# Designs tried in a protein design chat: VH-VL binders against Ureidoglycolate lyase (DAL3). Part 10

Target 1, 195 residues: Ureidoglycolate lyase (DAL3), of Saccharomyces cerevisiae (p32459)
Amino acid sequence: MVTVVAETLTKESFEEYGTIISPDEEISRMQNLEKGANQGTAIKLLQVSQVENKSTSKVPNWNLFRCFPQPHLNRVFTQGSNQAISHSIKVLEKHPCSTQTFVPMGRTSAEVAYLVVVAKEIGNKPDLSTLRAFTCLGNQAVTYGLGTWHAPMIVLGKEEHLDFSVLIYESLDPDRPEKDCVEEHYSDGDVCIII
Short names: E, the ipSAE of ESMFold2; O, the ipSAE of OpenDDE; V2, 0.75 times the mean of E and O plus 0.25 times the DockQ between their complexes.

## First folded at step 4 (VH-VL)

Design u8 (framework fv_sotevtamab; at its last look DockQ between E and O 0.29; V2 from the best seeds 0.00; counts 0 for: pae E 17.5 > 2)
Fold by ESMFold2-Fast, scan of step 4:
Structure u8 (fold): chain C 195 residues (1-195), chain A 121 residues (1-121), chain B 112 residues (1-112)
Amino acid sequence: as target 1 above (195 residues)
Amino acid sequence: QVQLVQSGAEVKKPGATVKISCKVSGYTFTDYYMHWVQQAPGKGLEWMGRINPNSGGTKYDPKFQGRVTITADTSTDTAYMELSSLRSEDTAVYYCARDRGYSYGYAFDIWGQGTLVTVSS
Amino acid sequence: DIVMTQSPDSLAVSLGERATINCKSSQSVLYSSNNENYLAWYQQKPGQPPKLLIYWASTRESGVPDRFSGSGSGTDFTLTISSLQAEDVAVYYCQQYYSTRTFGQGTKLEQL
């Protein structure tokens, strides 16, 4: 039995599990805010997230996930926990041969929009001693590192759904689905996140 | 009890087509992939192809690609293997075999009794 | 295409003695993410279909006597019968299922 308190998603805190696209955080770290791109109308930040491919596929896929909040999570969450809402994790999954990037659509930095739960690996299983959870703003995207265990997307907030554009390299070989995705299942209450 | 029952022996002339059936009982037909394996007289086992009975999706070994067609009829819980343009070297026992999937190993746990196809002029 | 090569082609072993059959794959059948070797062993007696003995290289199929064991990893695999019984006389096949399916050519086991 493991319980973990969710923390705010930052580039530093997520570093061991993957990378994030965090526009406001990136901009706040710049010394020079010169709009040197798009003929003086944009600030361009290069290579803000890393995509890796060890699969046999040479072409990445863009997938669309329309995610729905579970009833107990269909409520407003703010940065900095004020109420302890518990959520039980049923599954952690791993993509052995590809990073996977989730880009939320239609939400803003004004709201906590989703929850990311990650763990490192031990003995081909999630290492629950490394389990961490992050509350994510509507304008933040996450890239799970190669081999990082993570929960299927968990949506927060009052909206009916949250759509994600999802980038992944995958073989889509129906004979060997475990080469694209490996899962570890948990009983209710064995792995809990406090939001 | 889980059982795969194949159709009876066939004698064909060169250039003919043969269609062999494999009827399943004792489990849900659409839950497991079905494979076909050829064994020439006194020789080893050679994989021909497989079908996912739930989707109808097939995959064939390149050696048989273009001559073999594997199908499934979910109303009768029967898989079929059709081999066209028969040659004398196609004389063999043909087996259907169930693939029990990842959780229990992708190995072939249940086999049909085999169907002898003799191609002679 | 993964090529499976068995050795020897045939062997004769006295009752109660150890029989060892080898199988080599042209490339690794070990999937590092689940640490499983995608390899099975089958027994075939004359006039019968093959019978599954071992899957995941070393996991014994239910109902198979414990004198049968599988070992090895990556490209080199062994099937061992610790004490041969008369009913073990058969042809033995290894099979990879890492990519499609490929069988070894078979090893005929006879009683001395």
Scores: ipSAE 0.343, ipTM 0.717, lowest interface PAE 3.2, mean pLDDT 91
Fold by OpenDDE, look of step 5:
Structure u8 (fold): chain C 195 residues (1-195), chain A 121 residues (1-121), chain B 112 residues (1-112)
Amino acid sequence: as target 1 above (195 residues)
Amino acid sequence: QVQLVQSGAEVKKPGATVKISCKVSGYTFTDYYMHWVQQAPGKGLEWMGRINPNSGGTKYDPKFQGRVTITADTSTDTAYMELSSLRSEDTAVYYCARDRGYSYGYAFDIWGQGTLVTVSS
Amino acid sequence: DIVMTQSPDSLAVSLGERATINCKSSQSVLYSSNNENYLAWYQQKPGQPPKLLIYWASTRESGVPDRFSGSGSGTDFTLTISSLQAEDVAVYYCQQYYSTRTFGQGTKLEQL
């Protein structure tokens, strides 16, 4: 049995597994907060996250994910909360040929909106010794690195659903599903996240 | 200058084994599936099988299953097709062909020049 | 296995006239996830390997003259040459790539 406690998502904490777009972090690091874009109405930061493609597809897909919180997760979560809600992970997946970016839609930085669970690889399987879980704010996007093992998106909060725009290179070949996604399954309780 | 260059014509006896090579140039060998296609004289194209050069994974048409072996040497960017227990009906031109993946419809856009294998007593 | 059947086996068309080749698959090659037809057309001239003409059933390969067009969806497909040119004399093959790969038996196009 592996149990990890969810931690706050940050650029630094996630760098081993991919990249994130974290607006408040990015802006706070700027020396000059000049609104130099859109005729003085926006701050533009370039290349804040990395996308990688090693598939035979040369064009990425924008997909839509509407995710629903599970009953025990359909509640308000606050950063720093000590409620210690347990969540079992039953599957980890990876995309061997593409990064995968999740951009939450319609949420703010004030909201803990979703949970990210990741692990590195050993051999051809997730290395559970490297398992980490992150609580993510509504205005943070996550890009899973190439081949990074991760749980399917886990939504938190009192809202009925959370929508994600998802960027990924896909073969979409019914004869070659492994090109797009590889899964590792676990029994209930084998892998638990404390939120 | 993307191209596939196949080995030369072969003449074999029935029961023998033939191994044809397909050398890749102009693109990353491991990024694309490599397919093999058989064409008997005056006949149509028949898919034989394919290989993922990166993983070595193969898939074969049931017609050739058990007699055909497709391999890839990533150190030389070369795919191979080996056909054993040769029969007269195996007399054909054999092509290697690149599968260019999803974006362009998994079509075979690059073909080798073909290798004639003649099986006769 | 998905079986591809072309019709006719051969046809002769006069220069400047329309040539039509049909291809039928035993199963649908329309993929629901992307709404694309996993079908290609090839042209083969004597002594040469096949040449890709059409992919995704209706998209012309780069460099292919616009007189070539592909149409159809699901199980029925058509390759059309709007105005036959002398250089178009060849054997044409349809191919499904939905599940593994299979070719039609070919259609020999001759000049009348």
Scores: ipSAE 0.006, ipTM 0.543, lowest interface PAE 9.7, mean pLDDT 92
Fold by ESMFold2, look of step 5:
Structure u8 (fold): chain C 195 residues (1-195), chain A 121 residues (1-121), chain B 112 residues (1-112)
Amino acid sequence: as target 1 above (195 residues)
Amino acid sequence: QVQLVQSGAEVKKPGATVKISCKVSGYTFTDYYMHWVQQAPGKGLEWMGRINPNSGGTKYDPKFQGRVTITADTSTDTAYMELSSLRSEDTAVYYCARDRGYSYGYAFDIWGQGTLVTVSS
Amino acid sequence: DIVMTQSPDSLAVSLGERATINCKSSQSVLYSSNNENYLAWYQQKPGQPPKLLIYWASTRESGVPDRFSGSGSGTDFTLTISSLQAEDVAVYYCQQYYSTRTFGQGTKLEQL
């Protein structure tokens, strides 16, 4: 049995699992907030997340995911507040040949909107000793690194759903689906997150 | 260098079973499907089936269903094809072949050298 | 099951001349979702395993000379050798991989 307590998503805390797009973090670190893009109406930040492709495809896919909170997660969560809500993870998956980026759409920057659960790999399986969980704000995106084990999207909050734009290079080989996605399954209660 | 090295020629009696090996080197065995193809003397190519070496999942052509068994041993990076209840018409060269995936049309880019099986009474 | 029929069964061509081999499938092998034809061509010389020439109907495999070209769509496909070389004497097979995998019966290409 493995249990971890969810933490706030930051660039530093996530760095061993991938990269993130975290606008408020990026802006807070800038020395100059001049609007130098879009003819003076935008601040442009370059290269904020790393995408890698080791698939056989040269063209990425943008997929759309509409994700729904489980009943016990259909409630308000607050950054830095431990509400002692338990959630069981039934599956971890990895994408061996591509990074995968999830960009949420439809939540505010102030809302805790989703939960990301990740692990490093050991012996072709998730290394549960490295299992971590992160509460993510509605304006934060995550990019899972190559071969990073992660749970399917977990929605938090009072809203009935959260949409994601998902960028991934996929082989879409009907004879070799494992090149795009590998799964590891767990029994109820074996892997738990406290939120 | 990618290589598929098959076991040597065999002579069998009708009703016997043959098991041919295909040893992989130069790439990760579990990353690609392995196929088996029959070629009778003076005849064309016939697909027999394939295996996903990672999962062990197989698919067979109906012509061979029930007589062919394809397996993979990931500890030795070796695929096997076993053909039972041999008949004289099974006299053929048998090839293993790698399927390199979607970007390469699922076509067979690397072939083993072939294994001649002769079925004679 | 998809039957692949090649024509002719054999063909004799002089060095430097054009060789044309046809392949017809009993059903379309064009998949509209990705707009690709699930068809390959192989060359087989005596005593050797087949060698991949063309995949996706018209894409040459790495190292295949540009005198080899594939064309066609749906049910009708053609392999063309624009200027026959002595080393091109072989048997040629088309193969569909749209549903299971089936090969044409082969076309023996000989030098006149």
Scores: ipSAE 0.000, ipTM 0.446, lowest interface PAE 17.5, mean pLDDT 88
ESMFold2 (binder alone), look of step 5: mean pLDDT 93; pTM 0.945

Design u9 (framework fv_sotevtamab)
Fold by ESMFold2-Fast, scan of step 4:
Structure u9 (fold): chain C 195 residues (1-195), chain A 121 residues (1-121), chain B 112 residues (1-112)
Amino acid sequence: as target 1 above (195 residues)
Amino acid sequence: QVQLVQSGAEVKKPGATVKISCKVSGYTFTDYYMHWVQQAPGKGLEWMGRINPNSGGTKYDPKFQGRVTITADTSTDTAYMELSSLRSEDTAVYYCARDRGYSYGYAFDIWGQGTLVTVSS
Amino acid sequence: DIVMTQSPDSLAVSLGERATINCKSSQSVLYSDNNENYLAWYQQKPGQPPKLLIYWASTRESGVPDRFSGSGSGTDFTLTISSLQAEDVAVYYCQQYYSTPTFGQGTKLEQL
């Protein structure tokens, strides 16, 4: 039985598992806030996330995930929540040959909008000693690194759904689905997140 | 001291529109969803919809068929419920209610006093 | 939509005696991941708004006397008042919040 407490998503806290696009965090680190792009109307930050492809596919796919909150998670969450809600993880998955980027659509920085649960790999399985969970704001995107095990997207908040634009390289080989996605399943209560 | 104070009773003709207010005090308005619940005379409680005052996001029960509009004014800490095309069966007490908070879903811990809307010829 | 059905529609109980009100949901309101029932109980007196008594099927709201208790799981729930007092005369409603909120039809509790 493993239990971890969710923590706030930051660039530094996630760096062992992948990269994130975190606009307010990026802007806070800048020395110069002048709008030098788009003829004075934009701030442009380059290469804020990394995607990687080791699949046989030469082009990425944009997929759409419409994610629905599970009933016990269909409620307001704040950063540093002071009520402990337990969530049991039933599956962790990895994409062996591609990073996978989730970009939320239709939420703002005012909301904790989703939960990211990640682990590193040991012996072709998730290393539960490295398990971490992150509460994510509506304007933050995550890219899972190669070999990073992660829970299927978990949405939070009182809204009906949260849509994600999802970038991935996938071979879509019907004879070898494990090239695109590998899963490890857990019994109820074996892997728990406190939010 | 947490309090929800609603506007006073209204008498309307069929076909009219009514807009009732719910002013909050004693807590941060944007931290809790605000819901509206209808109770016809001698009948039970029916959920109409809710607003997230922080985002302005709304969700409505389909049975009110586009006749209900819920809004929030964060500068005055006031939520509003507007019901249009009034019919005699809309005669009811209307309540605003705050949900219990994040761990409790849509369980309602604080209620307004209610606003009686009478629709008559 | 989840339909909530209460029984009885009304009951009369003598002061100091036990009152029991039942609530049945058309489908389970138990969420397996956190083992919680998304079920609340309210008390409503004439001319007043409902007052939250119980949430998560069995947790008393702050300030609610310990003579009120909730029990049950899944589809069958009970509100118990262990020793009726005069101020407990009211209509009682169950409510699920597993999905879009729905209420039972109400149970009128009167003094015998």
Scores: ipSAE 0.000, ipTM 0.476, lowest interface PAE 17.0, mean pLDDT 87

Design v1 (framework fv_necitumumab)
Fold by ESMFold2-Fast, scan of step 4:
Structure v1 (fold): chain C 195 residues (1-195), chain A 119 residues (1-119), chain B 107 residues (1-107)
Amino acid sequence: as target 1 above (195 residues)
Amino acid sequence: QVQLQESGPGLVKPSQTLSLTCTVSGGSISSGGYYWSWIRQPPGKGLEWIGYIYYSGSTDYNPSLKSRVTMSVDTSKNQFSLKVNSVTAADTAVYYCARGRLGYAFDIWGQGTLVTVSS
Amino acid sequence: EIVMTQSPATLSLSPGERATLSCRASQSVSSYLAWYQQKPGQAPRLLIYDASNRATGIPARFSGSGSGTDFTLTISSLEPEDFAVYYCQQRSDWPLTFGGGTKAEIK
């Protein structure tokens, strides 16, 4: 039985599991906020995410995930407030040959919009001793690193759904689905997140 | 297109367990984006939400009833059920099953079944 | 729990008149508010969701407005079939709660 308390997603807190695109965090670290790009109308930040491809496909796919909150998670979550809401994880998955990037659509930094749950690998399975959970703002994107186990996307909040644009390299070979995704399943209550 | 129908005894004795089943037709109960609820209405009074169940078995109950209520789902029969333990006359009501769309309200309701708690 | 208060308890009007029904929440529910119509012996029917969106098949004479704690259901011109009890319901927090209802009756 493993229980972890969700924490705020930051670039530093996620670095063992992958990278994040966190605009307000990036901007807050800059000493000069001069709009030097696009003829004085933009601030450009380079290489804000790391993607890797070891699949047989040479081209990336953009997939669309329309994610719905589970009923007990269909409520307002405020960053930094712990309401002690428990959520049981049923599956962790890994993409053996590609990073996977989730970019939320239609949300802002004003709301906690989704939950990411991650673990490192041991013996071709999730290492539950490294299990961590992060509450994510609506303007943050996450890239799961190669070999990082993660829960299928979990959305939070009162909205009906949250759409994600999802970048991944995948072979889409119907005869070899394990090349794109492998799963580990858990019984109810064995892996719990407190939000 | 989707329809809900309540079934179960219309008369329950005080201290016994009230047991109702909702049958879903015209669509699958094993659909994401929906949660399945029970709502009751005592004669001449307003509506009270009892609880919901998701097709995975995940539940949440109204705190006023949580100690006495259990919901279950049978995806193979396309049904979900309600049990209320230790009933009293205060549990006399019309019981409705309803479909709640995530982010929405209750868009489909059963016709309701009157359950009277009487000796 | 969030308490929903509806007013008036009874609204006596004639067919063709405009009806305005009020619903107030004990704390902000943002726009997460639905309206239902219930006729005697029938289940409630969803009219409006998320404060102002008309449900499928609901006539244009029904409209909802408001946000935060103060909401209104308007029926622009009452038809005979509109005389019923109307309930508001919040979905901002658990448990879900309903108002006490407003009965629209013929004068």
Scores: ipSAE 0.006, ipTM 0.547, lowest interface PAE 11.9, mean pLDDT 88

Design v11 (framework fv_necitumumab)
Fold by ESMFold2-Fast, scan of step 4:
Structure v11 (fold): chain C 195 residues (1-195), chain A 119 residues (1-119), chain B 107 residues (1-107)
Amino acid sequence: as target 1 above (195 residues)
Amino acid sequence: QVQLQESGPGLVKPSQTLSLTCTVSGGSISSGGYYWSWIRQPPGKGLEWIGYIYYSGSTDYNPSLKSRVTMSVDTSKNQFSLKVNSVTAADTAVYYCARGRLGWAFDIWGQGTLVTVSS
Amino acid sequence: EIVMTQSPATLSLSPGERATLSCRASQSVSSYLAWYQQKPGQAPRLLIYDASNRATGIPARFSGSGSGTDFTLTISSLEPEDFAVYYCQQHSNWPLTFGGGTKAEIK
């Protein structure tokens, strides 16, 4: 039985599990805010995420995930809610041959929009001693590192759904599904996140 | 409009498994944003939430019933089902299937089916 | 689990009168509360969700109010078809829980 408390997603806190695209955090660290790109109308930051491909596919896939919140997780950050809630994780998955990037669509930096749950690997299984959970703002994107174990996307907030554009290299070979994704399953209550 | 209809045996013997199916019509069970629940009501008593299932197969159950309850979904038949193991007289109730929407209020209910646990 | 307590257990009124039904939660549910009407032999019917939002097709005489732990369902002028059992339900926390019901009956 493992219980972890969710923490705010930052570039430093996620470093061992992958990379994040965090625009406000990136901008706050800059010395020069001059709009030097797009003929003076944009600030351009290079290489804000790290994508890796060891699959047989040469072309990445952009997939669309429409994710629906579980009732007890919806509205967790709505005004007037002062109760901590727990969420039980049923599955952790790993993509052994590709990073996977989730970019949320249609949310702002003003609210927590989703939860990411990650673990490092030990003995070809999730190392639950490294389990961490992060609350993510609507304008933050996450890239799970090659081989990082993670829960299927969990959405938070009061909206009916949250869409993600999802970048991954995958062979989609029905004879070798383990090249694209492997899963570890847990009983209810064995792996819990406090939000 | 969406309608729900329960079906299954009205009489179950003690220690056996109670099995019910809910058929969804007028809309797809695979439509997102909804969770599909079972709720029961013993004769003359109030309502008790049993559990829910999403079209993906994800479930959560009332902790008081969790050890005896299983739900499943068949998206090709537009149905979801409830099994309650090791039934006793305390499981005698009208069983309703219901659709939960955003806000998790139940906006559509089946008519209910009475299940009596008796020898 | 959050315990929902409804009062009174029975409310005796005449058609045309205003009915006020109470629902209390053992801990805060914010505004995440629903009200249902149930007539004998029928399934419950959703009246109100999120404490004050009237469900589609529900007459304007039904209104809900409250937040936190104390909630009220008001029927501004009772019609004969309104004599039924009313249940509140919190939809804030797992497991979902219902009140014990208030029976509105004709005097």
Scores: ipSAE 0.000, ipTM 0.465, lowest interface PAE 14.9, mean pLDDT 86

Design v12 (framework fv_necitumumab)
Fold by ESMFold2-Fast, scan of step 4:
Structure v12 (fold): chain C 195 residues (1-195), chain A 119 residues (1-119), chain B 107 residues (1-107)
Amino acid sequence: as target 1 above (195 residues)
Amino acid sequence: QVQLQESGPGLVKPSQTLSLTCTVSGGSISSGDYYWSWIRQPPGKGLEWIGYIYYSGDTDYNPSLKSRVTMSVDTSKNQFSLKVNSVTAADTAVYYCARGRLGYAFDIWGQGTLVTVSS
Amino acid sequence: EIVMTQSPATLSLSPGERATLSCRASQSVSDYLAWYQQKPGQAPRLLIYDASNRATGIPARFSGSGSGTDFTLTISSLEPEDFAVYYCQQRDNWPLTFGGGTKAEIK
């Protein structure tokens, strides 16, 4: 029923769903490129992402996700070029009490490395009218905002896997798993992304 | 280098307020990498976490004790304090102050101070 | 709260023997488990953090293992100074909780 075309991930286009760490985009928009940090060897950009915690846990978890591409996505995707590859979304999930940050490891800025699919909320369900999909470069990190619906990580490219360092606050209360994660499921073809 | 030292009365009467202070030396309490905790141990029993305080003044207390517990921090004196209201014999314990590192464990402990609740 | 259960309550061994101490969490604490040693009249001393990492200055005979709900502290060859009470502690969720302790004693 719903089909969206994936677009390039930018700070502006993602603003309603969360924040991103996008080094080349940040640097390209600076007025002063003086290397004033690390005794003249670094440019330091403050507050490039926002993390929020409404869970009972005060200690954040660094989790590791090793993500594998599905067979039809195990191919090169070029930024700004549409290959008309269709991908059906089976699940959207949200974390009601914590942001969740995915930082990719071992890919370059020259590669489209993963796909982010997000939606805002209506009536405690994903609002499919707000559904958007983004192709993400290997040096871009994504922070899903509190309560932002998103697909489980989708890896692209020729590599066998992509590892993510994942920051989240989790209560891990077995009596209340809905505090950490809520899911909505879809049938094949109901929600499609064109890459 | 960093050391913690508890101080306060060793004897408190039932129904009164137990007040203890922890002095931090060899390092600054004004670091965001650490949370400063009180942990107690009744004679012959195990350890019970009471609560923590950040140098900013933000606190969190063990739900079993939070209605009776207050912590405060004085960054100018490099100290943090514990108050336990309406004490009973069950509050008799050795009280430790400890430094917790975010994402780590309690790496520095005070020597402990015995507080006896008795008339 | 997460309940930490240690076993055995008392472990009677001779110097030179291998000691194995168990700690079980009522729910998964991932790797966020620490071990402490306490000698009579002294404050606890950190031995192991994040299940298997030895703290600074701790002898190599101490090792930790496990993940999720089941954890083990191993002392490969007991020295006289190792006869003490050992506590496990989880930091996965607030409130922070300790096990009831295992006393390692000579016999």
Scores: ipSAE 0.000, ipTM 0.430, lowest interface PAE 21.3, mean pLDDT 87

Design v3 (framework fv_necitumumab)
Fold by ESMFold2-Fast, scan of step 4:
Structure v3 (fold): chain C 195 residues (1-195), chain A 119 residues (1-119), chain B 107 residues (1-107)
Amino acid sequence: as target 1 above (195 residues)
Amino acid sequence: QVQLQESGPGLVKPSQTLSLTCTVSGGSISSGGYYWSWIRQPPGKGLEWIGYIYYSGDTDYNPSLKSRVTMSVDTSKNQFSLKVNSVTAADTAVYYCARGRLGYAFDIWGQGTLVTVSS
Amino acid sequence: EIVMTQSPATLSLSPGERATLSCRASQSVSSYLAWYQQKPGQAPRLLIYDASNRATGIPARFSGSGSGTDFTLTISSLEPEDFAVYYCQQRSDWPLTFGGGTKAEIK
């Protein structure tokens, strides 16, 4: 039985599990805010996420995920607050041969939009001693690193759904589905997140 | 189109358990986009939300009724049910089952069933 | 719990007149408010969700507005079938709560 309290998503806190695209955080760390790109109309930050491919596919896929909140999570969450809402994790998955990037569509930084739950690997299974959960704003994207176990996307907030554009390299070989995705399943109450 | 229909006894004795079932037709109860609720209305009064159940079995109840209410779901029969323990005359009401759409509202309602608590 | 207060309790108007119904929340519900119509002996019917969006099949004469704590349902020109009880409902937090209702009756 493992219980963790969700914390605010930052580049530093996520570093061992992958990378994030966090525009407000990136901009706050710049020494020079000159708009030197797009003929004086943009600030360009290079290589803000790391994508890796060990699959046989040479071209990445953009997939679309329309994700729905579970009823107990269909409520307003504020960054950094503990609202004492418990959520049980049923599945952690990993993609052995590719990073996977989730970019939310149509939400802002005004409210918490989704929950990311991650763990590192031990013995080809999630290492629950490394389990962490992060509340994510609508303008933050996450890239799960190779070997990072993660929960299927969990939507928070009062909206009906949240769409994600999802970048992944995948073989889509029906004879070898384990090359694209491996799952570990948990009973209700065994792995809990407090939000 | 999806339809909901309440069923159960129309008369319950004080101190007994009120038991109602909602049958869902024209669509599956095993859907992540919806939650399933009971709402009641005493004669001549307003609406009171009782609780919801998700197809997974997860429930939440109105705190005013939480100690007396249990909901259950049977996905194989496409039904969900309500039990209210230790009823009194104050539990006399029309009971509605309704589909709640996440991020939305109650878009489909049963016709309602009157339950009278009387000896 | 969030308390929803509707006013007036009874609204007496003639067909063709504009009706405005008020709903107030004891704390902010943002835009997470719905309106229902209920006729005698019938279940409530969803009219408006998320403060201002008409539900499928609802005539254009029905409109909702407001945010935070103050909301209005407007019927631009009353038809005979519009004389009914109207309920607002907040969906900002659990438990879900309804207003006490406004009865629209013929003058």
Scores: ipSAE 0.012, ipTM 0.632, lowest interface PAE 8.8, mean pLDDT 89

